# Designs tried in a protein design chat: VH-VL binders against Leucyl/phenylalanyl-tRNA--protein transferase (aat). Part 21

Target 1, 210 residues: Leucyl/phenylalanyl-tRNA--protein transferase (aat), of Deinococcus radiodurans (q9rtp4)
Amino acid sequence: MLAHMPAARTFLQHPDPLTREIAEGYAGGSFLMDNGDGLRWYGVPGRALVPLTEDAGLHVARRMRRELKHFRPSVDLAFDEVIAGCRGHLPGSPERDGEWISDELVEIYQHLHTTGLAHSFEVWQGDELAGGVLGLALGGAFIAESKFHRLTNGSKAALIHLAEHLDRQGFALLDAQIQNPHLATLGVYEVTDKEYRRLLRRALALDVEL
Short names: E, the ipSAE of ESMFold2; O, the ipSAE of OpenDDE; V2, 0.75 times the mean of E and O plus 0.25 times the DockQ between their complexes.

## First folded at step 6 (VH-VL)

Design R17 (framework fv_iscalimab)
Fold by ESMFold2-Fast, scan of step 6:
Structure R17 (fold): chain C 210 residues (1-210), chain A 124 residues (1-124), chain B 112 residues (1-112)
Amino acid sequence: as target 1 above (210 residues)
Amino acid sequence: QVQLVESGGGVVQPGRSLRLSCAASGFTFSSYAMHWVRQAPGKGLEWVAVISYDGSNKYHADSVKGRFTISRDNSKITLYLQMNSLRTEDTAVYYCARDLEYSSFRGWYEFDYWGQGTLVTVSS
Amino acid sequence: DIVMTQSPLSLTVTPGEPASISCRSSQSLLYSNGYNYLDWYLQKPGQSPQVLISLGSNRASGVPDRFSGSGSGTDFTLKISRVEAEDVGVYYCMQGLQTPYTFGPGTKVDIR
């Protein structure tokens, strides 16, 4: 129901066929990866979600709260650098970050950035890119594809600042796709695929901007 | 490339103390949890302790709890193990190991790099 | 504490023959995300341990495809399809689901 998805409609009815196709895939609850065997759509039975606020379960340690003020957040200022960081190709980034992002997938993300579906969220210390998140903004849902750090606490700062930014902008979902015990320390939790699709449908109806 | 180099081992009498160091290079040390793992002569691997990337969380195996303390100095890019009240059963090669706390949402988990080890001998 | 057990404790293999090592955990290692938090490590003579397999079945970078991991929950297997001289060493399974992290006793693999 496009009539009930005002912000998402921009992409679900986009004149660019690739943007429309990718938006439809994500709106249906799937996500795109290249694990060395080509581009494929994936799904999971348990979907990892990041709470947007501490009241909703986001865990920010006292020391980390003090560190957050040293990071300056931004949107879409360093898209190509964020992709490079997520791939482990930016100096200082962990070697294995973003291994599933192939050259073909990079070209897709760059194209989706020009049509407004793909975005970068950055955190800086002075003039240095400290960390970031690569994702898609569709309605009131932000699908966080990958994150990286370059400076101490950069990826954690990027994720927490992103959650706070999304909450201020009226977003309903921050999707991390796959849970692990380390992400759980930040309050990341799992919902069933059925519950995820219900939450996603509600988020897609929201008319918000990143 | 990634390297972990342990030092500080030696021969000590029971009841004494030693401090082990693990110097890291080739990666962003402050972004990874670190472990100590030991191996007694001719025996298997035994996990000793872990410390989170920022040093805020620590866990020690019951066999060493209250006697050993793991710590780190991210500015010096060094992991430590303070060993007090040493016992003969603490005799082992001590390895430091990196815990891949991957920053990617779709990443892996493993002890992906290990140091060369440093021998601690506790004998009366 | 999760207790890890391996069998056999020692294997002598003719070069080119297959080898199979079993690992059992006292509790399920299957997490809610669908992954088994079970790793396999190899310690070659005179060397530090090296990761072979993570999350039950994922081969580590640079590890030959003759190594494979399988299993779920409490029962896991490491297979070497064709053992080579460089594969001699002690193989350990390890659970990374919860602290304290625990290793199996190890399986010594020798070549004739």
Scores: ipSAE 0.016, ipTM 0.552, lowest interface PAE 6.6, mean pLDDT 86

Design R2 (framework fv_gevokizumab)
Fold by ESMFold2-Fast, scan of step 6:
Structure R2 (fold): chain C 210 residues (1-210), chain A 124 residues (1-124), chain B 107 residues (1-107)
Amino acid sequence: as target 1 above (210 residues)
Amino acid sequence: QVQLQESGPGLVKPSQTLSLTCSFSGFSLSTSGVGVGWIRQPSGKGLEWLAHIYWDDDKSYNPSLKSRLTISKDTSKNQVSLKITSVTAADTAVYFCARDEYSSFRGWYEFDYWGQGTLVTVSS
Amino acid sequence: DIQMTQSTSSLSASVGDRVTITCRASQDISNYLSWYQQKPGKAVKLLIYAASTLQSGVPSRFSGSGSGTDYTLTISSLQQEDFATYFCQQYYSYPYTFGQGTKLEIK
């Protein structure tokens, strides 16, 4: 049933073969990783989802709410720097050993950025890039591939600002793929693979933009 | 490049407070998503997680030991400290510190780099 | 607390053998499982996280599999340097808990 989705069809019917192939994989509920043995499609039995609003379960501490005002959000302003940050290759960013974003996958993301599937979301303090999120926007779903920070609270600020931005733009789904205790403290929750695909199908029908 | 090294007193008397320090390089606790935990191993036994501290001063303790444990950090010195009060012979173990980093949405991993451990003996 | 149980405390094997070490959780941990290697006098080394993802720099002869409550570490062609103690750990919930360890010994 993906062929009849209005918004997602822009990428599912895209003239670029690579953009179509990647969009099809993600539309089917899979995600790409390179764990040192080549680029592969992955799935999980429990899918981690980020609530878009506090009413939906997003946990924003009072101190963090005050801190958020010091971060300025942006979209697609520093795409290559966000990728570098997610790989641990920017000065001040955390080292990422066991990194799944290979050189091949970097080239894919850069290509997908030119065709409009891949995006960066940044947060700044003054002129300094404080943190960001790399992801794919497909219909009303944002698949958050990776995040990074350079300044204290930059990663948390980026995720919260992203959730609020997506809610304002009419998105239905913010996908973090894999749960962990730190994401859980922000209100991230798990759904079954069957339920994720149902939610994704509905999100793919939405005609929204980042 | 990432390295952690534990230091402690070696010998502590029963009922006293044990103080341990983890010094590290190749990363900073000012970096969001980064934490350091403490794990111990008594001679010939398994690993037991004790406590965790993260860049934002978020702390977690093993419930079985929580009343005796205090974890703290000095970000400017790249150090994390653990204090254990009212020690007994049961606290004799090798104590490890290890890095925890969850900055990725995919495949975070608990304890990706460890120190070599420091032996603490509790005896009179 | 989630209890992690490794089926044996020790295994004997020869260089070139395929070795499997099993780990069972007392409840579903949704693949939030890591495998570690410990050699006498050395730092503990992370081998595998998320049940099946190989840590950077770890030889490809190591692999992880499983889901739900049952997980396995496999060494496809055992080498001399692989004689060590192996631990599984769940990071699904606090407190983090480890298996008791499986010591791999020369046959």
Scores: ipSAE 0.012, ipTM 0.510, lowest interface PAE 8.9, mean pLDDT 85

Design R3 (framework fv_gevokizumab)
Fold by ESMFold2-Fast, scan of step 6:
Structure R3 (fold): chain C 210 residues (1-210), chain A 122 residues (1-122), chain B 107 residues (1-107)
Amino acid sequence: as target 1 above (210 residues)
Amino acid sequence: QVQLQESGPGLVKPSQTLSLTCSFSGFSLSTSGVGVGWIRQPSGKGLEWLAHIYWDDDKSYNPSLKSRLTISKDTSKNQVSLKITSVTAADTAVYFCARDYSSFRGWYFDYWGQGTLVTVSS
Amino acid sequence: DIQMTQSTSSLSASVGDRVTITCRASQDISNYLSWYQQKPGKAVKLLIYAASTLQSGVPSRFSGSGSGTDYTLTISSLQQEDFATYFCQQYYSYPYTFGQGTKLEIK
C-alpha cells in the first residue's frame, strides 16, 4: 500500500463543490488571494516558474548544495504550522508584509487539505521546523502558494528540496505565480500567460503523486 | 539493476589499517542527491553506521570513530572506499555498504551489499 | 545521539500469525524511520521508510505505523520466508542509529 494523491481529473470531478471550484480556477490558470478586499481570483501577464533541476536553470550555489542535506524534507507533517509560518504567525517566524492569507483562506486551505488538494512541504533541522512551502498539487503541477523560513536558509532549502522532490516524482511544473528579486536568485523565470496555460495543460494530464 | 558489492582483506592484524571497497552499478555518484554509506555488524550484535559520502564529496562520520575513519570516492570507477586505522578485535564485524537515497521524508538506505567479513586477530 | 530501542530481542511465532515488532526512539524523530529485514547470508532488505511507506516490491502483508517516539512493524499473516531479524533505524539526525534487532523465530 502506497498513499495515492488524486490526479487533476479527480479534483475537477470531485464530489466536494468547494474542491471542484478551486481546482477549476487553478486548472484555468488563475490563483486565489485576499489583498484586504475579499477573496478573489487573480492572474498575471508574466507567471513565475521555478526550474525543477539545475540543468533546467535552477541556481543552487555550491555552499547551499552542501547545506541542503542538513535539512530533512517532509510532506504534510505540519500543515497548520506551515500555514502559520507563511502568515508570519509561527513562534520564532519573522512577520510577513502584505499578508494575503486571510482567516477565510486559512479555512479554505484546511478544507482542501482534507480533500487532498492542498499540501505542506516542510524542512527541519533537529526538532525545529526550519521552513516550508504551502501549495496545491493538481496533476503534475505544484502551485506553490507561499513559503517561509524560521532558520537561516530554511525557505530556500524548502523550495530547492521541493523542486528536487517534484522532479523525482514526475511533476512537470512548479508555479510561484509572481516574480520577486529573491526568487530570481534561484533561477526563477517568467513566461507569458499564454505559455503558462500551455505548460499547465500538459502538466494536468500527468498522473503523479506528491 | 542497482547492486553493491563489498570487498576487503578478510583478516587484518591488530594495529594495522583496514581498507574496504564498495563497487556498485545501476547508479552514479555524480547524480545529485545520491550517497553511499558504510554500516558494520559485529557477530551477534546490532548494526552500527560508520560513515557516508555524497555526490558533492560531503562526508559524515560516526563521532565515536571519526578519528580512525576516512571515506573517499572514485566516481569514474563507481567505487567508495573506507579506511579504518589502528584496528583492534572490537573491529571484527561484517561490513556493509548501502546506497543513501533521498525520499520525501528524508534519506534512507534502499539497497545494500551482501557484506564482507573482516576478522582482526594476530 | 538518538537511541533506538527494540525491547524484544526475540519473538516466537507460527505461520499465519499476526506479528508486531516495536521500536522506540529516545526523542521525537518525526517519522524519519526505516525498517529492515536481515536473513543469514543475504543482503539486508529495506521494507519500510518514512515510518509507513512500503518499499517497492515488498509484500503487502508488511506495514508500518507510529509517530513521535513509538513505531511498529506489523506482518499481518506470517509466512515461512519471514523468519528473520528485523531492525529499525532513525535518519532524523546524524549519527544514524539502529535498534538492537528483533529475531523472529519459529514457535
Scores: ipSAE 0.000, ipTM 0.448, lowest interface PAE 15.2, mean pLDDT 84

Design R4 (from G0A6 with heavy chain S105D; framework fv_gevokizumab; at its last look DockQ between E and O 0.40; V2 from the best seeds 0.00; counts 0 for: pae E 3.0 > 2)
Fold by ESMFold2, look of step 11:
Structure R4 (fold): chain C 210 residues (1-210), chain A 125 residues (1-125), chain B 107 residues (1-107)
Amino acid sequence: as target 1 above (210 residues)
Amino acid sequence: QVQLQESGPGLVKPSQTLSLTCSFSGFSLSTSGVGVGWIRQPSGKGLEWLAHIYWDDDKSYNPSLKSRLTISKDTSKNQVSLKITSVTAADTAVYFCARDLEYSDFRGWYEFDYWGQGTLVTVSS
Amino acid sequence: DIQMTQSTSSLSASVGDRVTITCRASQDISNYLSWYQQKPGKAVKLLIYAASTLQSGVPSRFSGSGSGTDYTLTISSLQQEDFATYFCQQYYSYPYTFGQGTKLEIK
């Protein structure tokens, strides 16, 4: 595989039918979820996007900038631990935290990891996995599926470090699907579904790797 | 056991500042992912979200009320406070505080899992 | 903002009745809907989330259904403790919004 080939075509034309099917769904602007009645494809009218840099609108408070130095980032070092963290009931977790990630969806993510579509982004304090982000990399788009923390600020640090890493790698899009009050304080913003699909199509044409 | 309780002045004159306190137990705002929000209910009307404050001191406000709202926390006392300036009769409501927990996903499942009993505030001369 | 409408402000019913309460969203919210129970002087209680999933500890006589813009809370056999006000809430699009409530009263 030469660097001049768009990375997204590897998955959109992948010989494995499952990888191809999942890549096509996400490339079309949908995302998978098991909302208690089996896996289904979803879309939203307002799609949440994370700015990749402070110049683009990512808000990193001064105190958080100091704390980021205590978190060491990595890629694909602890994929199974990141999935478990995203599914786990941690102390103080919401009652239904991570339950949309059914056993079936875990098997799909594990399979997609072996074919290179699904990835984990980790942050560490010493040897401790402090937090992470589970997602899919399709061309220059990273679709962040879930995040977690084991240590204070680990989830926020993982998301900020991920945005910085994606910018360095030449990605164009970090997709967080649905906005909420906490994400809004980080500079996360919504675009219409039409604008999202336009931005996604542009990002899919890029030859970059996580 | 998680518990929240609101306290407030009961009666406030128009143009004054309404100050509310939420005291809670069974959890701490020093815990990553934890937030406390304020919701109000005018008589015979639906619930209206006002503001949230999170463990890392990040704050979110209802855009229609943002210029009049200030939320703050005292983590060591297990308290959050809300101020509403320049009150009018339209601010007469039952005021609730509630716990919000950060979900691990980006799928928008943000639910208030524990609520206070509410405190009535009447704005009247 | 997504408007949530509960067209009925008050319902009268007797113990043992089957009761339905409806909620309509101004646009498709893809089952991102919760139902709450409110009694005077009591903490508000979450009953249903994801349109149809029963919160832990909620009696099985409560159920939720619907899709798209139209959602329903059903109490299959009303009990004395069920006389309360019921609210729907969408959490599909920021800001999250609530219906105006339906008060369930004793006949």
Scores: ipSAE 0.317, ipTM 0.651, lowest interface PAE 3.0, mean pLDDT 86
Fold by OpenDDE, look of step 11:
Structure R4 (fold): chain C 210 residues (1-210), chain A 125 residues (1-125), chain B 107 residues (1-107)
Amino acid sequence: as target 1 above (210 residues)
Amino acid sequence: QVQLQESGPGLVKPSQTLSLTCSFSGFSLSTSGVGVGWIRQPSGKGLEWLAHIYWDDDKSYNPSLKSRLTISKDTSKNQVSLKITSVTAADTAVYFCARDLEYSDFRGWYEFDYWGQGTLVTVSS
Amino acid sequence: DIQMTQSTSSLSASVGDRVTITCRASQDISNYLSWYQQKPGKAVKLLIYAASTLQSGVPSRFSGSGSGTDYTLTISSLQQEDFATYFCQQYYSYPYTFGQGTKLEIK
C-alpha cells in the first residue's frame, strides 16, 4: 500500500510541470505577483500571518461578530468570480487599478484550480456573492493571495470565516504575505522570513483538506 | 471629476477648538473602500498625517494627536469634518483633505489619489 | 513611527535632465510607498503608488523604483512643469508618514 503522502507532496510531485513549479516556489516561501514589470517571485523580510482563532490572536470586533452571521461561507463555488472581484472586475465590486494579478497570473490561477492547488473561499449574503479570498492550499498551509469585497464587510467576513474554516480543517498556517494597517486590526501579525519558513515547513507536512 | 475643498476659520486663538470641513464631489463616502484623510503642513515643513475616516465609519488617528482629534463624516452632504482641541502655535499649518482609497487584498495598496488645495490656519493670540 | 527621510531637501536641474529623488524608510515598508508632487497654490498630485505603479494620467517620464527601505523617484527627462516639491509617503503602518520633501528647482 502506497503510504498516503501529505497533500503538499501531491503538488510538489505533481505530473503537471506548472503545478510543480508553483508549488515549489510557494513551498519555498515565495509568492507570485506582477508589479508592472512582469510576473515575478517575491519574498519579504517580514511575513504577515492571520491567526486562525481568537485564542491565537484573531480579533473579531463585536459588531463584526454579529455581522458574520449574515455571511454564508463556501469553498470553490465561485472561483472565477472571486478572481474577478480581486481584480476589481466583478460587477458591484470596487474598481481597482494597478493590480498585481495580471492576465498571465489569472491563467495560472485558473490552471492551478484545475489541478487542485488554487482555491476560492466565498461568503454570501443570500444568493449574492459578498466577498471572497483567492488562495493556495499546500498541506496545512493556506496562502491567501487576494481578497475582495462587494458588500460591506465582505472581505473581512471572508477572511474571518476562512480562518475559522481552516482551523476546523486542521490547517496550521494562514499566510497574508504583507502586513498593512487594515490587516493589523484583525490581529494579523508579522514574523521574520526565517520563522515563516519554519512554520511553513511544519504546515506543509500536514495532511489536511480544505 | 473628483474634487476636494477644505474650509476653516483662518485664524484661531490658543486653547480654542479648530474646526475644519472637507467638502468633496465626484465620489461618495457610501462607496466601499473610500475614505477621506486629513494632512497638514506647517510652513516650510513636511506633511503630517492627522486622521482619516472610511465609508464604514472606521476612524484612524495620529497617535501623537489622538487625544485632540475628532473626525466625522456626513455622507449625505459629502463632507468630512475634523476638530482639533486645545490648539497652540504648533498647530499653525495648511490643512489638506484627501481621498483615501483602500484596495482590499492581502497585497493591497493605499493611496491619497486626490487632494484639496488646502486651507491655512493660523493659531495666534 | 516609521521615519521617512529625503536626504536632499533641494535639487537644481535643467529641462531635459534625468532627475532622481531618493526616499529612505527607517524600516522595511515592503513597497507601501507613494510619491506626490506639490506645487504652490495647487492640489497635491499623486504620481506613484505601490513604489512603482504609475498613477493614471501621470506622464510616463515619471517612474518609481526601490524595495525594502530605499526608494527612488525618477524623471527621465525633466519638463518645465516638473519643477515642484516631491514627497514620499509610507502607508505600511499607522501613522502614515511623509518625507520632508525635495524641492526641484530650475538651474
Scores: ipSAE 0.039, ipTM 0.626, lowest interface PAE 2.8, mean pLDDT 90
Fold by ESMFold2-Fast, scan of step 6:
Structure R4 (fold): chain C 210 residues (1-210), chain A 125 residues (1-125), chain B 107 residues (1-107)
Amino acid sequence: as target 1 above (210 residues)
Amino acid sequence: QVQLQESGPGLVKPSQTLSLTCSFSGFSLSTSGVGVGWIRQPSGKGLEWLAHIYWDDDKSYNPSLKSRLTISKDTSKNQVSLKITSVTAADTAVYFCARDLEYSDFRGWYEFDYWGQGTLVTVSS
Amino acid sequence: DIQMTQSTSSLSASVGDRVTITCRASQDISNYLSWYQQKPGKAVKLLIYAASTLQSGVPSRFSGSGSGTDYTLTISSLQQEDFATYFCQQYYSYPYTFGQGTKLEIK
């Protein structure tokens, strides 16, 4: 019973107060984390953006292009498992310091999933969940909150399939928040906070569906 | 309890190949997101990252040294090895291995969270 | 390559002092910065990652701050065991690069 409305206005004017509050924060360019001292809104001076196509700068090596065919993409089929994967709570995952998805954030994401703001994007090998992305779809912007892998290339396959899916659906923006060297090898680039907010406003005006 | 220990020759002649082994316990390179990197430090100088290898055999090398470096792993023995070809006096350094955790998260962070004590390698004839 | 510069190679201090060590990147590294402690004959120890996140088991007197190109490690009340060399490292881009180190010495 998800809200299948594509426009950001749907969430900013949503009857559910929590959905409105979270949508307003993200629409303003902030993102939510719990670094062990409670829920806080964060921002960064340099915002990491994922190109949606190879023409726009997404780097997909030929070997990786071949591997993508072994992964079956899906939307919203395993939301709770994707959250567990992002937390490192799937069997075989190492414990890592800096886990920012607290129990309170899990409840928030689950609630936002019921109102249609939060989504999972999965990639499968046969019946096995190989990797995924947890995010928010707000207008033509997808804010990718977290990703995980369980099988070889699973997180990379999930991100590339997601970018291609978003491009096909007419999205304008795939936000990864914070740059890292592995994202950079895929063509992820940084923009200033001012430029990010400009791009976000344009994306929020788009009526698209995940 | 995570521990890493480097081993290598105390002395190598110029033009030879330097072979280093990192042996570890308390974690496995069968675990998703886990890797091991090599860092060196010449006497009285700073740290220089050389290479790393992850659980899925993903490898990265310092571009300035890439042509001379080969990193490999033996998951069953809990070992990571580094080879440096055509060594010169400039390769004289203490060599460290360290655990390298890849957060798969977009807000993830890399860290060399546990390091070995280092092994000194001197290149001289 | 991203160049990491620590403003001083040596700093003298006394037990109980507040100590500040600085690190500058040649470009914006988006807080992808770690601080390490090195003592002679001992393994290098990670203190802080992501510019400000304290590693598990590290005393609370250590803290990190900064953004963009300028970063700081602070020791709020120096202990005898803290006399060591401190290194910053960026992990924003390959190759990973380190500062030259700041040796904290007894005054």
Scores: ipSAE 0.177, ipTM 0.656, lowest interface PAE 4.2, mean pLDDT 86
ESMFold2 (binder alone), look of step 11: mean pLDDT 88; pTM 0.901

Design R6 (framework fv_gevokizumab)
Fold by ESMFold2-Fast, scan of step 6:
Order: C-alpha cells, then structure tokens, then sequence
Structure R6 (fold): chain C 210 residues (1-210), chain A 122 residues (1-122), chain B 107 residues (1-107)
C-alpha cells in the first residue's frame, strides 16, 4: 500500500544515482568492499547476524555488562572519526593492518552520510571516543560494516549498545555479514542466503528511525 | 583483471641462490590491506607457505626457512621478489605467488599465479 | 606448527553427487581456515575463507562448515568442472599451513 512508505524506498528511489545504486545492492543482499582491485559487490552463503536482545541470543558476559555502563552511546556525532577509527587512522586508536576501506570507499561513505544512508554509532567515556560502528540503515535493517575501539572493550560496547538501541527503535535486523570467532562470542549466528534475504525483505518494509 | 605471473631460472645448481620474481597487474601494493605471498609445491606433495610482504613493507617468513629467505617489493614496477640461498634438491618445486587480501581482517590468498617450476640439479 | 590433515588423499564421485571433504587442525584455529581448488595447468582458486564464507564468484553449490579443529567443504551437486584437488589452509598463526590435498576423481 501507498499509505505507508517504508524508509528503504527513500533510498531505492533516491534522486542521487550513487545512493540508489548502493541501496539497491544492499537491498538485494550484497555488500560493497574494496580489497585492492577496486569496488566490488560481495555475497556469502552464511550471513552473520547479531541478535538484538539477550532473549534473542545476544551473549553479554556479566563482566561486560558492568563495563557497558561506563560507555555513553550516540548516533552520528563523529562520523568522520568513526571511519578513521575503522581504518586505523584515528589518533590514539590501535593500528589496523589489512583494512578493506579504501580512500574511494571513504568518499562513498561520506557521500552516503549526506544522503542519510550511512551512519555512525559511537560510544564515549567522558569526552573521549572509545569505539564505534560504521554502517548503513536501510528500512528496519542496520548493516554494520566495520567497528573499532580506542579504549578497552570499546568495539564490543559499541556493538552491544547498537543492538539494544536498534531494538528500542523497532529495527528487525543487525547484519555483520561475515562470521568470525570474535563475533561468535557475542552470540552472532549464521543464516542461509535464502533466509537472510527473507529476513531482509521483511526488515526493508519497516519505517523506523535510527 | 587481477593477474600474477611468476618468473624464475628453471634450473639452479645446489648451493646457489634461487631468485624468483612475481609480476602483477590489476592491483597495487600501495593499496592498504594488500600483500603478496610465495607458496611452493614439490612434485606430488602439498603446498608450503614461504613468505609474504604487505603494502606497508611488513614481512613474515616460514620459520623453518627464514634464515635462507629474503622477500622484497618494488611498488612502482608491480613486482615482488623472493631469494632462497644455499638451495638443495629439497627446494625443487613449483613456486607460486599469490595476492594476499585482508577481507575484514582475514589474510587469504584470493588470486594466484600459474606457478613456475624450479629444478635444483647439478 | 599447526598440522592440517585431510582424511583422504583421493575421493571418487559422480556428477550430481553430494561430496564432503574434511580437514582437521592439530589445535583450535578459531575458523581461520580457507579452502582452495587446484586444477592442472590452472591457477589455484580460493573458494572459501573464514571457514564458511564463500568467495565472490564461487558457485553456491560450494559451502564450508565447522569450528575449532574440524572443518568440512561440501559440494551439494557435483559438476564436471569440480573434479580437481582441494586444499584447506589455516591462517590462525604463522607459519601458514595447508592440508595435504584431496583429489576428487571421476567414479
């Protein structure tokens, strides 16, 4: 129906060709990367999903829950700093070897931020940026592209705070794309490509705000 | 579009130094997260990783061969070279170079050359 | 060094078969595992990395599974072009090590 327009349609029908192209690729279940041979679309048969709540399977260790209280979450307060952190280029952050975010992809993310598709989620200790997540919000889906930390537990705190924030805002999906052992400790699980596209299609129908 | 091509002497005498060159196109070693590694395969045997070099000149070597190995790059020529000193018949193998890509923190060999056969014989 | 063992050096199968190739690490490698395909006269091809992530352009009939020390490559419906040698590799720690290879042969 036309009476309710999903937020994803704003990007899929966007007048900006780049925003439309990127939104279409992600809406189709792909994700964009630059691994040294230019920008390419990638897909996986087993898609990594982050549960939004502990009841849904998010594993927050008791010690981590105590640490979580020391971090203050925010949205879109430090977008350029979060990108720099994800690349290992933020002063004071750990050096990152082998990052997939090229200079060209940085420019794309900055452009997508101006059109409302790309976002940063930050966690702070006092006035110090402790960690963050770079991602895209498309309908009720948040595609978490990369995360970083400057302070101990900052990246885990950012991802957990993000999951809880997305749940409060009515999001249905938090996508980490690729499973790895560090993500698995938080309860991240895999679904088939067919199941991912089903979940994504339902999430894209939602009109929620980050 | 990414291509790697190995070149070597074909035949090397025992005790000499083996020099190998990997020439590539479709990517640059000035790109963050990219590297080139060397892997060899003796006839009828499995693959053995030798060394790699990354865009930032970070190098790692197989510890069992480290004292005999030197890896270097020439970013402007799109080349990576490997030298193996004091060769013996055990160094007879097909030598591959491969692009090492950090896909979200995993370093995997995503594109390989066809390999160059090196025989160590007197 | 981490030892990578593939349970068989050769396996016979027919087109259309479901094929499984196993790989065991001598210690926990936390999913830092890739699968490669090698054909005579062709460049080695990456199929799967991080134990279960399919490389771009690789057909969906290939899948990887496993954790800890035990990993499996599955081909759900074998095609003629899939007859090749398959290698697993750990990149959990240096030196990188490979399995001995499993040659998939026509039955």
Amino acid sequence: as target 1 above (210 residues)
Amino acid sequence: QVQLQESGPGLVKPSQTLSLTCSFSGFSLSTSGVGVGWIRQPSGKGLEWLAHIYWDDDKSYNPSLKSRLTISKDTSKNQVSLKITSVTAADTAVYFCARESSFRGWYEFDYWGQGTLVTVSS
Amino acid sequence: DIQMTQSTSSLSASVGDRVTITCRASQDISNYLSWYQQKPGKAVKLLIYAASTLQSGVPSRFSGSGSGTDYTLTISSLQQEDFATYFCQQYYSYPYTFGQGTKLEIK
Scores: ipSAE 0.014, ipTM 0.452, lowest interface PAE 8.1, mean pLDDT 85

Design R7 (from G0A6 with heavy chain S104G Y110P E111Y; framework fv_gevokizumab)
Fold by ESMFold2-Fast, scan of step 6:
Structure R7 (fold): chain C 210 residues (1-210), chain A 125 residues (1-125), chain B 107 residues (1-107)
Amino acid sequence: as target 1 above (210 residues)
Amino acid sequence: QVQLQESGPGLVKPSQTLSLTCSFSGFSLSTSGVGVGWIRQPSGKGLEWLAHIYWDDDKSYNPSLKSRLTISKDTSKNQVSLKITSVTAADTAVYFCARDLEYGSFRGWPYFDYWGQGTLVTVSS
Amino acid sequence: DIQMTQSTSSLSASVGDRVTITCRASQDISNYLSWYQQKPGKAVKLLIYAASTLQSGVPSRFSGSGSGTDYTLTISSLQQEDFATYFCQQYYSYPYTFGQGTKLEIK
């Protein structure tokens, strides 16, 4: 079931200190990781953004368009399983070397889920969890933290279904943080840090629900 | 335990089609973020990336060779194949296949972590 | 296409030396750079990815540094088994491109 999301300003002024601190960091353009040396804030000079529609540049191959029909999307239906999948800890999921979601980060994400900042987006094939995306919804920005698959095309289906869902809900940004050539083939593009912060400020002003 | 092994004809005549097969073990192309790429090295020269294919059947080709290249996979056999049409002496090289890791996560990094030994292909009349 | 240039095609060094191999990209590649080691008759080995991340199983004497267009592979104390050819590669954009290689030779 879809939950109502408060406006970004309510997270930035949230009574819970952890939710407020994390929201402030992301609102400032940073993202949180634990690369084995503890929790740290990261930034990049070129920020990777996912277009929300094919008209905006999202590239969905014809074969993939046919495959999308076999996946059923949902929001916040299997949050803990999505975290486990992103860590490579879900049965049937591949292991992930250099995994940045530490046990401490798991606890943080679970807490942020209770305050409405952290969310899961799932795709199912029949009754099986095929893949998903873990992210933060802050105003009209969705910061996609990690994704996984269990079944063929599950992570790609999750990303494309997420982009289409966010567009329908009125979101302005789908943030993938770090560009790579495969994401580029899907239409993911880079903006400068200055431009990212400008786009983010606009997105944070939107009051939309996931 | 990851191992890749190239196989090819050894000698091919100009204008023919070169077919190469990469057989691998220790991983599957059913795994998200995993692919296999082809790289070649002419004698005394550097490495040239040719093509790769990922778990989701996404393919990319070197634009300089794109019209001559076809990459395909057989996930059940743990094989990736590359075909190069209309070969010339310039295609004489050692051909490598390598595992191409592009993690399914948004913060994943592409790189070639394990390579085969290489197979020499000579294009000669 | 992004051009990758290594400052020299060969270097002579002795066991115990600190060796530095430099790689320059024709444009900013945002740390999307890997370093490989190639020995005759053996599979090519990944040493470093993301400019500075050491691959599992690679000795700590290898390190990578740099940003933007300029990157360096350093071997802090050269061992006998390190005599090989070293290649940098950008994976920032297609086509992936490699440096011409630097052959490390015994003095």
Scores: ipSAE 0.046, ipTM 0.618, lowest interface PAE 5.2, mean pLDDT 86

